# VHH binders against Bile salt hydrolase/transferase (cbh): the designs that were tried, part 31

Target 1, 323 residues: Bile salt hydrolase/transferase (cbh), of Lactiplantibacillus plantarum (q06115)
Amino acid sequence: CTAITYQSYNNYFGRNFDYEISYNEMVTITPRKYPLVFRKVENLDHHYAIIGITADVESYPLYYDAMNEKGLCIAGLNFAGYADYKKYDADKVNITPFELIPWLLGQFSSVREVKKNIQKLNLVNINFSEQLPLSPLHWLVADKQESIVIESVKEGLKIYDNPVGVLTNNPNFDYQLFNLNNYRALSNSTPQNSFSEKVDLDSYSRGMGGLGLPGDLSSMSRFVRAAFTKLNSLSMQTESGSVSQFFHILGSVEQQKGLCEVTDGKYEYTIYSSCCDMDKGVYYYRTYDNSQINSVSLNHEHLDTTELISYPLRSEAQYYAVN
Below, E stands for the ipSAE of ESMFold2; O stands for the ipSAE of OpenDDE; V2 stands for 0.75 times the mean of E and O plus 0.25 times the DockQ between their complexes.

## First folded at step 17 (VHH)

Design s2 (from n2 with M11V G16R S35G V37Y R39Q G44Q P45R W47L S49A A75S L79M L93V; framework vhh_7d4b_2; at its last look DockQ between E and O 0.84; V2 from the best seeds 0.00; counts 0 for: pae E 3.7 > 2)
Fold by OpenDDE, look of step 17:
Structure s2 (fold): chain B 323 residues (1-323), chain A 119 residues (1-119)
Amino acid sequence: as target 1 above (323 residues)
Amino acid sequence: QVQLVESGGGVVQPGRSLRLSCAASGFTFDDYSMGWYRQAPGKQRELVAYISSSGSYRKYADSVKGRFTISRDNSKNTMYLQMNSLKPEDTAVYYCAREGYESDSFDYWGQGTQVTVSS
């Protein structure tokens, strides 16, 4: 999985969801008066409205990624082998990993506010059910101004400032960020010959400044590629241009069927890509087979209600026949 | 201009209740966490209660837990402090405060309202 922030016409947040199994994901809106139930902390009977992708497994909104009506966004990404969830601690705020998104988005409007209130956060190792165990995750949290990464590892809870606005999977974020130093020589322009003064080397192609940019589907490579792409990205200062560009950035690190075998005959692929407009409260998405951009707006629904609003993903290819 | 104006203070007997209000203006109210502080004579200012921007997350000082309730109405740009079972030790000037974005601090304060609990 890959999550990014992007600033253009508006402020955007989104992610690729890469996995080998689909749980019939839906766009789900959690209205302000939907009772959010938590295992160890107080329930929320009134909160910010939330929009995002949920698994169609339970009536509980199990979000993969989401945005609240204030533009605060969160995405959970697989962190297998690194995530370490803890035992209950009476002196801390105990939130299970599947509760983190609704707990944060229901209550807080900004990353600043999140930082203030997660100092005693304990990601407690409590499964949703016997049939649905916890996934090892770490999270990208972002608003219009900044982003952070939350990791619960063996050593404890880690909160990182994210200056590049990118998160993928393993290894830990600090290592990923440091790894970018290896690619500091990359450029969106044609580099001069700096190999040696003793030999003339030709710039025989455009795009030579990107030579060395990793192209494989590993988490570390996707991190570098997404960061380079988004940070050098140019788009028209329009909503359409910006959203289009956002999906192109994610497209640079999408996973094609057949390239990443997880087990025999099972391949990880980009099931959906999302883009949240933090300013407008619109959730955009496309699926592997449906390249048409779909949108769901928080502001087009009644948000002072008690019932979840869900929309199945439009996953069928959409063709426009010109003739 | 950011403004915070407290009201609702007064003199009450022990065991009685008061409700403080803080009217906010000059900023987007629901973008900010808010809080109530109090300062008793000869004592340091202390946080009484904290409330997140949505109003859903709340924290209290141990001395007021179970007695005080912080709330907010974002549609009215107003924060409240319901104070029940008041004690003489609750006597103080109560201040409304906004939590700023630049630091882990409150950046704006009201003028304060006096609360006196005495027999």
Scores: ipSAE 0.835, ipTM 0.920, lowest interface PAE 0.5, mean pLDDT 95
Fold by ESMFold2, look of step 17:
Structure s2 (fold): chain B 323 residues (1-323), chain A 119 residues (1-119)
Amino acid sequence: as target 1 above (323 residues)
Amino acid sequence: QVQLVESGGGVVQPGRSLRLSCAASGFTFDDYSMGWYRQAPGKQRELVAYISSSGSYRKYADSVKGRFTISRDNSKNTMYLQMNSLKPEDTAVYYCAREGYESDSFDYWGQGTQVTVSS
């Protein structure tokens, strides 16, 4: 999985969701008066409205990624072998990993509010159900100004400022940032000969400044490539141009069927890509088999209501006939 | 200009109640966390209660927990502090404050309202 922030015409946040199987994901709106029930903390009967992609589970909005009506965004990304959830601790704020998204997005409007209120956060090891055990995750949380990374590891809860606006999977975020130093010589420009004065080396192609960007699908490589692509991307002058560019940035690290075997001939691939406009409250997405950009807008619904609103993903191929 | 105006302070007997109000203007009220602070004579200002921008997440100092309730009405740009079972040690100037840019900081305060609990 890869999540990014992008400042352009507006402010954007989104992700590639990479997994080996898709099952009926939906864009779900949790309206302001939907009762959000929590295992170990006070329930929310009134909260910010939330939009994002959920698993197909009717009893609770299990968001993979989401945005609230104030433009606060969060995505959960796989962190297998590194995530370490803890036992209940009465002296802390005990939130299950599957509750983190609605707990944060229901109550807070900014990364600043989040940081003030997660100092005693404890991600507790309580499964959603016997059939749905916890997934090992870490999270990117972003608003229009900044982003942070939340990781629960063996040593405890780690909260990092994220100056590049990118998150992938393993390893720990601070290692991912350090690894960018290995690529400090890369650029979006034609490089000068800095190899040696004893040989006159010429450029032979545009794009040679990026020679050495990693091209494999490992999470460490995707972090580097996404960071380079995002940080060198232009800011666009329109909403449509910005959303188009956003999906191009994510496209640089998308995964194709057949290239990443997981288990017994099953392959990881990019099931969907998402792009939230943090300013307008619009959730854009595309799926592996349908490259059309689809949108769901918070302000097209009456949000002072009590029932979840869900839209199945458009996952069947669509072709525009020109004749 | 950011403006915070407290009201509702006064002199009351122990065991009585007061409700403080903070009227806010000059900023988008519902984008900010807010707090009530108090300062007793010769003491440092202390956080009494905190409320998130949504109004749903609240924190209290141990000394007032169970007796004080913070709330807000975002449609009226107003924050409240309901103060029940008042004690002489609650005597202080009470300030409303808006969250600041820095962590754990508040960048704007009102002028304060005096609360005096004495027989």
Scores: ipSAE 0.426, ipTM 0.782, lowest interface PAE 3.7, mean pLDDT 92
ESMFold2 (binder alone), look of step 17: mean pLDDT 89; pTM 0.900

Design s3 (from n2 with S105Y; framework vhh_7pa5_2; at its last look DockQ between E and O 0.79; V2 from the best seeds 0.00; counts 0 for: pae E 4.9 > 2)
Fold by OpenDDE, look of step 17:
Structure s3 (fold): chain B 323 residues (1-323), chain A 119 residues (1-119)
Amino acid sequence: as target 1 above (323 residues)
Amino acid sequence: QVQLVESGGGMVQPGGSLRLSCAASGFTFDDYSMSWVRRAPGKGPEWVSYISSSGSYRKYADSVKGRFTISRDNAKNTLYLQMNSLKPEDTALYYCAREGYESDYFDYWGQGTQVTVSS
């Protein structure tokens, strides 16, 4: 999986969801009066409205990624082998990993507010059910101004400032960020010959400044490629131009069927890509087979209600016949 | 200009109740967490209660837990503190404070409203 922030016409947040199994994901709106139930902390009977992608496995909104009505966004990404959830601690705020998204988004409006309230956060190792165990995750949290990464590892809870606005999977974020130093010589321009003064080397092609940019589907490579792409991206200062560019950035690190085998005959692929407009409260998405951009607006629904609002993903290919 | 104006203070007997209000202006109220802080004579400021921007997350000092309730109406840009079962120890000047986003814990304070609990 790959999550990014992007600033253009508006402020955007989104992610690729890469996995080998689909749980019939839906766009789900959690209205302000939907009762959010938590295992170890107080329930929320009134909270910010939330929009995002949920698994269609339970009546509980199990979000993959989401945005609240204030523009605060969060995405959970696989962190296998690194995530370490803890035992209950009476002196801390105990939140199960599947509760983190609704707990943060229901209550807080900004990353700064999040930072102030997660100092005693304990990601407690409590499964949703016997049939649905916890996934090892770490999270990208972002608003219009900044982003952070939350990791629960063996050493404890880690909160990182994210200056590049990118998160993928393993390894830990610190290492990923440091790894970018290896690519500092990359450029969106044609580089000069700095190999040696003793030999004249030709710039025989456009795009040579990107030579060395990793192209494989590994998490570390996707991190570098997503960061380079988003940070050098140019888009028209329009909604359409910005959203289009956002999906092109994610497209640079999407996973094609057949390239990443996880088990015999099972391949990880980009099931959906999302883009949240933090300013408008609109959730955009496309699926592997449906390249048409779909949108669901938080503000087009009645938000002072008690019932979840869900929309199945439009996953069927859309063709426009010109003639 | 950021302004916080407290009201609702007064004198009550032990066991009595008061409801404080704080009117906020000059900023987007629901973008900020808010707190109540009190200062008793001869003592330093004491944090009383915290409420998140949405109003959903609340914290209380142990000294007031179970007796005080913090709330907010974002549509009215108003912060509230319901104080029940008041004790003489609750006598103080009560401030509403904005939770700052910078290094400082609170970036803006009101002028305070006096609460006196006495027989």
Scores: ipSAE 0.837, ipTM 0.919, lowest interface PAE 0.5, mean pLDDT 95
Fold by ESMFold2, look of step 17:
Structure s3 (fold): chain B 323 residues (1-323), chain A 119 residues (1-119)
Amino acid sequence: as target 1 above (323 residues)
Amino acid sequence: QVQLVESGGGMVQPGGSLRLSCAASGFTFDDYSMSWVRRAPGKGPEWVSYISSSGSYRKYADSVKGRFTISRDNAKNTLYLQMNSLKPEDTALYYCAREGYESDYFDYWGQGTQVTVSS
């Protein structure tokens, strides 16, 4: 999985969702009066409206990623072998991992507000159900100004400021940042010959400044490639140009079927890609088999209601016939 | 110009109740978390209660937990503190405060409203 922020015409947030199994994902709006039930903290019967992609579970909005009506965004990314959820602690605010997204997005408007209110957070090890155990996750949380990373590890809860606006999977975020130093010599331009004065080396192609940029699908490599692509990106200063560029950034780290085996005969691939416009409240997405950019707008719905509003993803291939 | 104006203070007997209000202007009220802070005679400021921008997440100092309730009406740009079961040690000047960037920093304060609890 890869999540990014991008500041262009507006402020954008989104992700590639990479997994081996699709669960009939839907774009789901949780309106302001939908009762949000929590296992160990007070329920919310009134909250900010939320939009994002959920698994098809009618009883609770199990968001993979989401945005609220104030432009606060969050995505959960796999963190297998590193995530460590804790037992209940009466001295802390005990939130299950599957509740984190609605708990934060229902109540807070900014990363600043989130940071103030998660100092006593405990990600408690309580499954959603016997059939739906906890996923090992870490999270990117972003607003229009900044982003942070939330990781619950053996040593406790870690909260990092994210200066590059990128998150992938393993390992822990501070190691990912350090690893970027290995690429400090790369650029978007043709490098000078600094190999040795004893041999005359020539340029044979545009793009040689990026030679050594990793292209494999490992989470550390995707972090580097996404960061390089995002931080050097240019876009037309329009909504359409910015959204187009956003999907190109995510496309640079797309996973194709067959290239990442997870078990015999099962392969990880990019099931969907998303792009939220934090300013307009619009959720854009495309799916593996349908490259069309689709959108769902919060402000096109009646938000002072009590029932989830869901739109099936447009996942079947469509060909635009020009004749 | 950020303005915070408290009201609703007064004299009350132990065990009594008061409701404080804070009228906010000069900023987008529903973008900010808010706190009540009090200052007893001869003492420094003591944080009393916190409320998130949405109004749905609330925190209280141990000394007031179970007795005080913070709330807000974002449509009216108003912060409230319902104070029940008042004790003499609750006597203080009560301030409405806007949360600053740093977690223990308040960037704007009101003038305060006096609460006096005595028999």
Scores: ipSAE 0.309, ipTM 0.717, lowest interface PAE 4.9, mean pLDDT 92
ESMFold2 (binder alone), look of step 17: mean pLDDT 87; pTM 0.880

Design s4 (from n2 with S105A Y108I; framework vhh_7pa5_2; at its last look DockQ between E and O 0.91; V2 from the best seeds 0.00; counts 0 for: pae E 5.1 > 2)
Fold by ESMFold2, look of step 17:
Structure s4 (fold): chain B 323 residues (1-323), chain A 119 residues (1-119)
Amino acid sequence: as target 1 above (323 residues)
Amino acid sequence: QVQLVESGGGMVQPGGSLRLSCAASGFTFDDYSMSWVRRAPGKGPEWVSYISSSGSYRKYADSVKGRFTISRDNAKNTLYLQMNSLKPEDTALYYCAREGYESDAFDIWGQGTQVTVSS
């Protein structure tokens, strides 16, 4: 999985969701008066409205990624072997991993507000059900100004400022940032000969400033490639141009069927890609088999209601026959 | 032009109740978390209560838990503090404060409203 922020015409947040199985995902709006029930903290009977992609579970909005009506966004990304959830701790705020998204997005409007209120957070090891055990995750949380990374590891809860606006999977975020230093010499332009003045090394191709960018699907490589692509991106200052560029950034680290085996004969691939416009409250997405960009607008629904609103993902191929 | 204006203070006997109000103007009120802070005579500021931008998440100092209730009406740009079972030690100048960028930092303060609990 890869999540990014991008500032262009507006402020954008989104992700590639890479997994081996689709669970019939939906775009779900949780309206302001939907009762959000929590296992160890006070329920929310009134909260910010939330939009994002959920698993097909009717009893609770299990968001993979979401945005609230204030433009605060969060995505959960796989962190297998590194995530370590803790036992209940009466001195802390005990939130299950599957409750984190609605708990943050229902109550807070900004990363600043989140940072002030998660210092005593404990991600408690309580499964949603016997059939739906906890997923090992870490999270990117972003607003229009900044982003942070939340990781619960063996040593405790870690909260990092994220100066690049990118998150992938393993390893820990601070190692991912350090690894970027290995690529400091890369650029979007033709490099001068910095090898040695004693040999005349010539340019033979456009794009030679990018020699050394990793092209494999490992999470460290996707972090580097997404960061380079995002930080050098240009887009027209329009909604359509910005959203188009956003999906191109995510496309640079898209996973194709057959290239990343996870279990014998099963392969990880990019099931969907998403792009939230934090300013307009619009959730854009595309799926593996349908490259058309689809949108759901938070503000096209009546939000002072009590029932979840869901739209199945559009996954069937759509193309125009020329003849 | 950003303003916070407190009201509702006064004199009350021990065990009594008061409701403080804070009218906000000049900024998007529901984008910000808010706090009440008090200064007792001869003492430094003491944080009293916090409310998230949505109004759903609330925190209280141990000294006021169970007696004070913070609330907000985002449609009216108003913050409230309902104070019940007042004690003489609650006597203070009560400020409405907007949460700033730093921990324990407030970037906008009101003028304060005096609460006096005596006799």
Scores: ipSAE 0.316, ipTM 0.730, lowest interface PAE 5.1, mean pLDDT 92
Fold by OpenDDE, look of step 17:
Structure s4 (fold): chain B 323 residues (1-323), chain A 119 residues (1-119)
Amino acid sequence: as target 1 above (323 residues)
Amino acid sequence: QVQLVESGGGMVQPGGSLRLSCAASGFTFDDYSMSWVRRAPGKGPEWVSYISSSGSYRKYADSVKGRFTISRDNAKNTLYLQMNSLKPEDTALYYCAREGYESDAFDIWGQGTQVTVSS
């Protein structure tokens, strides 16, 4: 998986969801009066409205990624082998990993507010059910101004400032960020010959400034590629131009069927890509087979209600026949 | 101009109740967490209660837990503090404060409202 922030016409947040199995994901709106139930902390009977992708497994909104009506966004990304959830601690705020998204988005409006309230956060090792165990995750949290990464590892809870607005999977974020130093020589311009003064080397092609940019589907490579692409991105200062560019950025690190075998002929692929407009409150998405951008607007629904609003993903290919 | 204005203070007997209000203006109220802070004579400021921007998350100092209730009406740009079972130790000037950019810091304060608990 790859999650990014992007600033253009508006402020955007979104992610690729890469996995080998689909759980019939839906766009789900959690209205303000939907009762959010938590295992170890107080329930929320009134909260910010939330929109995002959920698994269709229970009536509880199990979000993959989401945005609240204030523009605060969060995405959970696989962090296998690194995530370490803890035992209950009476002196801390105990949130199970599947609760983190609704707990943060229901209550807080900004990353600053999140930072103030997660110092005693304990990601407690409580499964949703016997049938649904926890996924090892770390999270990108972002608003219009900044982003952070939350990791629960063996050493404890780690909260990182994210200056690049990118998150993938393993390894830990600090290592990923440091790894970018290896690519500092990359450029969106034609590089000069700095190999040696003793030999004249030709710039025989456009785009040579990107030579060395990793192209494989590993988490490390996707991090670098997504960061380079988003940070050098240029888009029209329009909604359509910005959203289009956002999906092109994610497209640079999407996973094609057949390239990443997980086990026994199962392949990981980009099931959906999302883009949240933090200013407008719109959730955009496309699926692997449906390249048409779909949108669901938070503000087009009645938000002072008690019932979840869900929309199945439009996953069928859409073709426009010109003639 | 960013401004906070407290009201509702007064003198009450022990065991009595008061409800404080804080009117906010000059900024987007529901973008900020808010707190109540009090200062007793001869003492430093003491944090009393915190409420998230949505109003859903609340924290209390141990000294007031179970007696005070913080709330907010974002539509009215108003912060509240319901104080029940008041004690002489609760006597103080009560401030509403906006949670600032820095962690555990307040960037905007009201002028305060006096609460006096005395027999």
Scores: ipSAE 0.852, ipTM 0.925, lowest interface PAE 0.5, mean pLDDT 95
ESMFold2 (binder alone), look of step 17: mean pLDDT 87; pTM 0.870

Design s5 (from n2 with S33A; framework vhh_7pa5_2; at its last look DockQ between E and O 0.76; V2 from the best seeds 0.00; counts 0 for: pae E 4.3 > 2)
Fold by ESMFold2, look of step 17:
Structure s5 (fold): chain B 323 residues (1-323), chain A 119 residues (1-119)
Amino acid sequence: as target 1 above (323 residues)
Amino acid sequence: QVQLVESGGGMVQPGGSLRLSCAASGFTFDDYAMSWVRRAPGKGPEWVSYISSSGSYRKYADSVKGRFTISRDNAKNTLYLQMNSLKPEDTALYYCAREGYESDSFDYWGQGTQVTVSS
């Protein structure tokens, strides 16, 4: 999985959701008065409205990624072998991993507010149900101004400022940042000959500043490629141009069927890509088989209500006949 | 220009109640967490209560927990503190404060409203 932030016409947040099978995902709006129940902390009977993609579970909005009406965004990304959830601790704020997204997005408006309120966070190892055990995750949390990474590891809870606005999977985020140093010499420009004064080396192609940029699907490589692509991206200062560029950035680290085997005959691929406009409250997405960009607007619903609102993802191929 | 104006203070007997209000203007009120802070004569500031931007997450100092209730009305740009079971040690000048970026910091304060609890 890959999640990014992007500042252009507006402020954007989104992700590729890479997995081996689809589970009838849907875009879900949790309106302000939907009762959010928590296992170890006070329930919320009034909260910010939330929009994002959920698993198909009627009783609780199990978001993979989401945005609230204030433009605070969060995505959970696989962190297998590294995530370490803890037992209940009475001296801490005990939140299950499946509750983290609604707990944060329901009550805080910014990364600043989140940082003030997670200093004693404890991610407790309580499954949603026997049928739905905890996924090993880490999270990117972003607003219009900044982003942070939340990792619960063996050593405890780690909260990192994220200066690049990218998260993928393993390993720990601080290693991912360190690894970017290996690419310090890359650029979007034609490089000067810095090899040696003793040999006259010429450029033979545009794009040579990117020689060495990794192209494989490993999470470390996707982190580097997404960071380089995002930080050098330009887009028209329009909503459509910005959203288009956002999906091109995510496209640079898209996973195609057949290229990443996870089990015999099963392959990881990009099931959906998402792009939230943090300023307008619009959730854009596309799916593997339907490249058309679709949108759901938070503000097109009556938010002072009590029932979840869900839209199945559009996954059937759409062709526009030009003749 | 950020303005915070407290009201509702006064003199009450021990065990009495008061409701403080704070009118906010000059900024987007519902983007900010807010606090009440008090200053007793000859003492430094003491944090009393905190409320998140949404109004749904609230914290209290141990000295007031169970007796004080913080709330906000984002449509009216107003912060409230309901104070019940008042004690003489609650006597102080009460300030409405906007939470700053750093933990336990405040970037704007009101004028304060005096609360006096005595027989």
Scores: ipSAE 0.366, ipTM 0.761, lowest interface PAE 4.3, mean pLDDT 92
Fold by OpenDDE, look of step 17:
Structure s5 (fold): chain B 323 residues (1-323), chain A 119 residues (1-119)
Amino acid sequence: as target 1 above (323 residues)
Amino acid sequence: QVQLVESGGGMVQPGGSLRLSCAASGFTFDDYAMSWVRRAPGKGPEWVSYISSSGSYRKYADSVKGRFTISRDNAKNTLYLQMNSLKPEDTALYYCAREGYESDSFDYWGQGTQVTVSS
């Protein structure tokens, strides 16, 4: 998986969801009066409205990624082998990993609020159910101004400032960020010959400044590629131009079927890509087979209600026949 | 211009109750978390209570926990502090404070409202 922030016409947040199995994901809106139930902390009977992708497995909104009506966004990304959830601690705020998204987005409007209130956060190792165990995750949290990464590892809870607005999977974010130093020589321009003064070397092609940019589907490579792409990205200062560019950035690190075998005959692929407009409260998405951009807006629904609003993903290819 | 105006203070006997209000203006109220802070005579500022921008998350100092309740009405741009079972130790000037984005400190304060608990 790859999550990014992007600033253009508006402020955007989104992610690729890469996995080998679909759980019939839906766009789900959690209205302000939907009772959010938590295992160890107080329930929320009144909260910010939330929109995002949920698994269609229970009536509880199990979000993959989401945005609240204030523009605060969060995405959970696989962190297998690194995530370490803890035992209950009476001196801390105990939130199960599947509760983190609704707990943060229901209550807080900014990363600043999040930072202030997660100091005593304990990601407690409590499964959703016997049939649904926890996924090992770390999270990208972002608003219009900044982003952070939350990791619960063996050593404890780690909160990182994210200056690049990118998150993938393993290894730890700090290592991923450091790894970018290896690519500091990359450029969106034609590089000069710095190989040696003793030999003339030609710039025989456009795009040579990107030579060395990793192209494989590993988490480390996707991190670098997404960061380079988004940070050098140019787009029209329009909604359509910005959203289009956002999906192109994610497209640079999408996973094609057949390239990443997880187990015998099972391949990880980009099931969906999302883009949240933090200013408008609109959730955009496309699926592997449907390249048409779909949108769901918080503001087009009655948000002072008690019932979840869900939309199945439009996953069928859409063709426009010109003739 | 950001303005915070506290009201509701007064003199009460021990065991009494007061409800403080803070009227906010000049900014988008529900974009900010808010706090109550108090200053007793001869003492430094003491944080009393915190409420998230949505109003759903609340924190209290140990000294007031179980006695005070913070709340907000975002539609009315108003912050509240219900104070029950008041003690002489609660005597202070109570401030409404906005939780700023750029620092770990409050970026705006009201003028305060005086609360006096005395027999």
Scores: ipSAE 0.876, ipTM 0.937, lowest interface PAE 0.5, mean pLDDT 95
ESMFold2 (binder alone), look of step 17: mean pLDDT 87; pTM 0.869

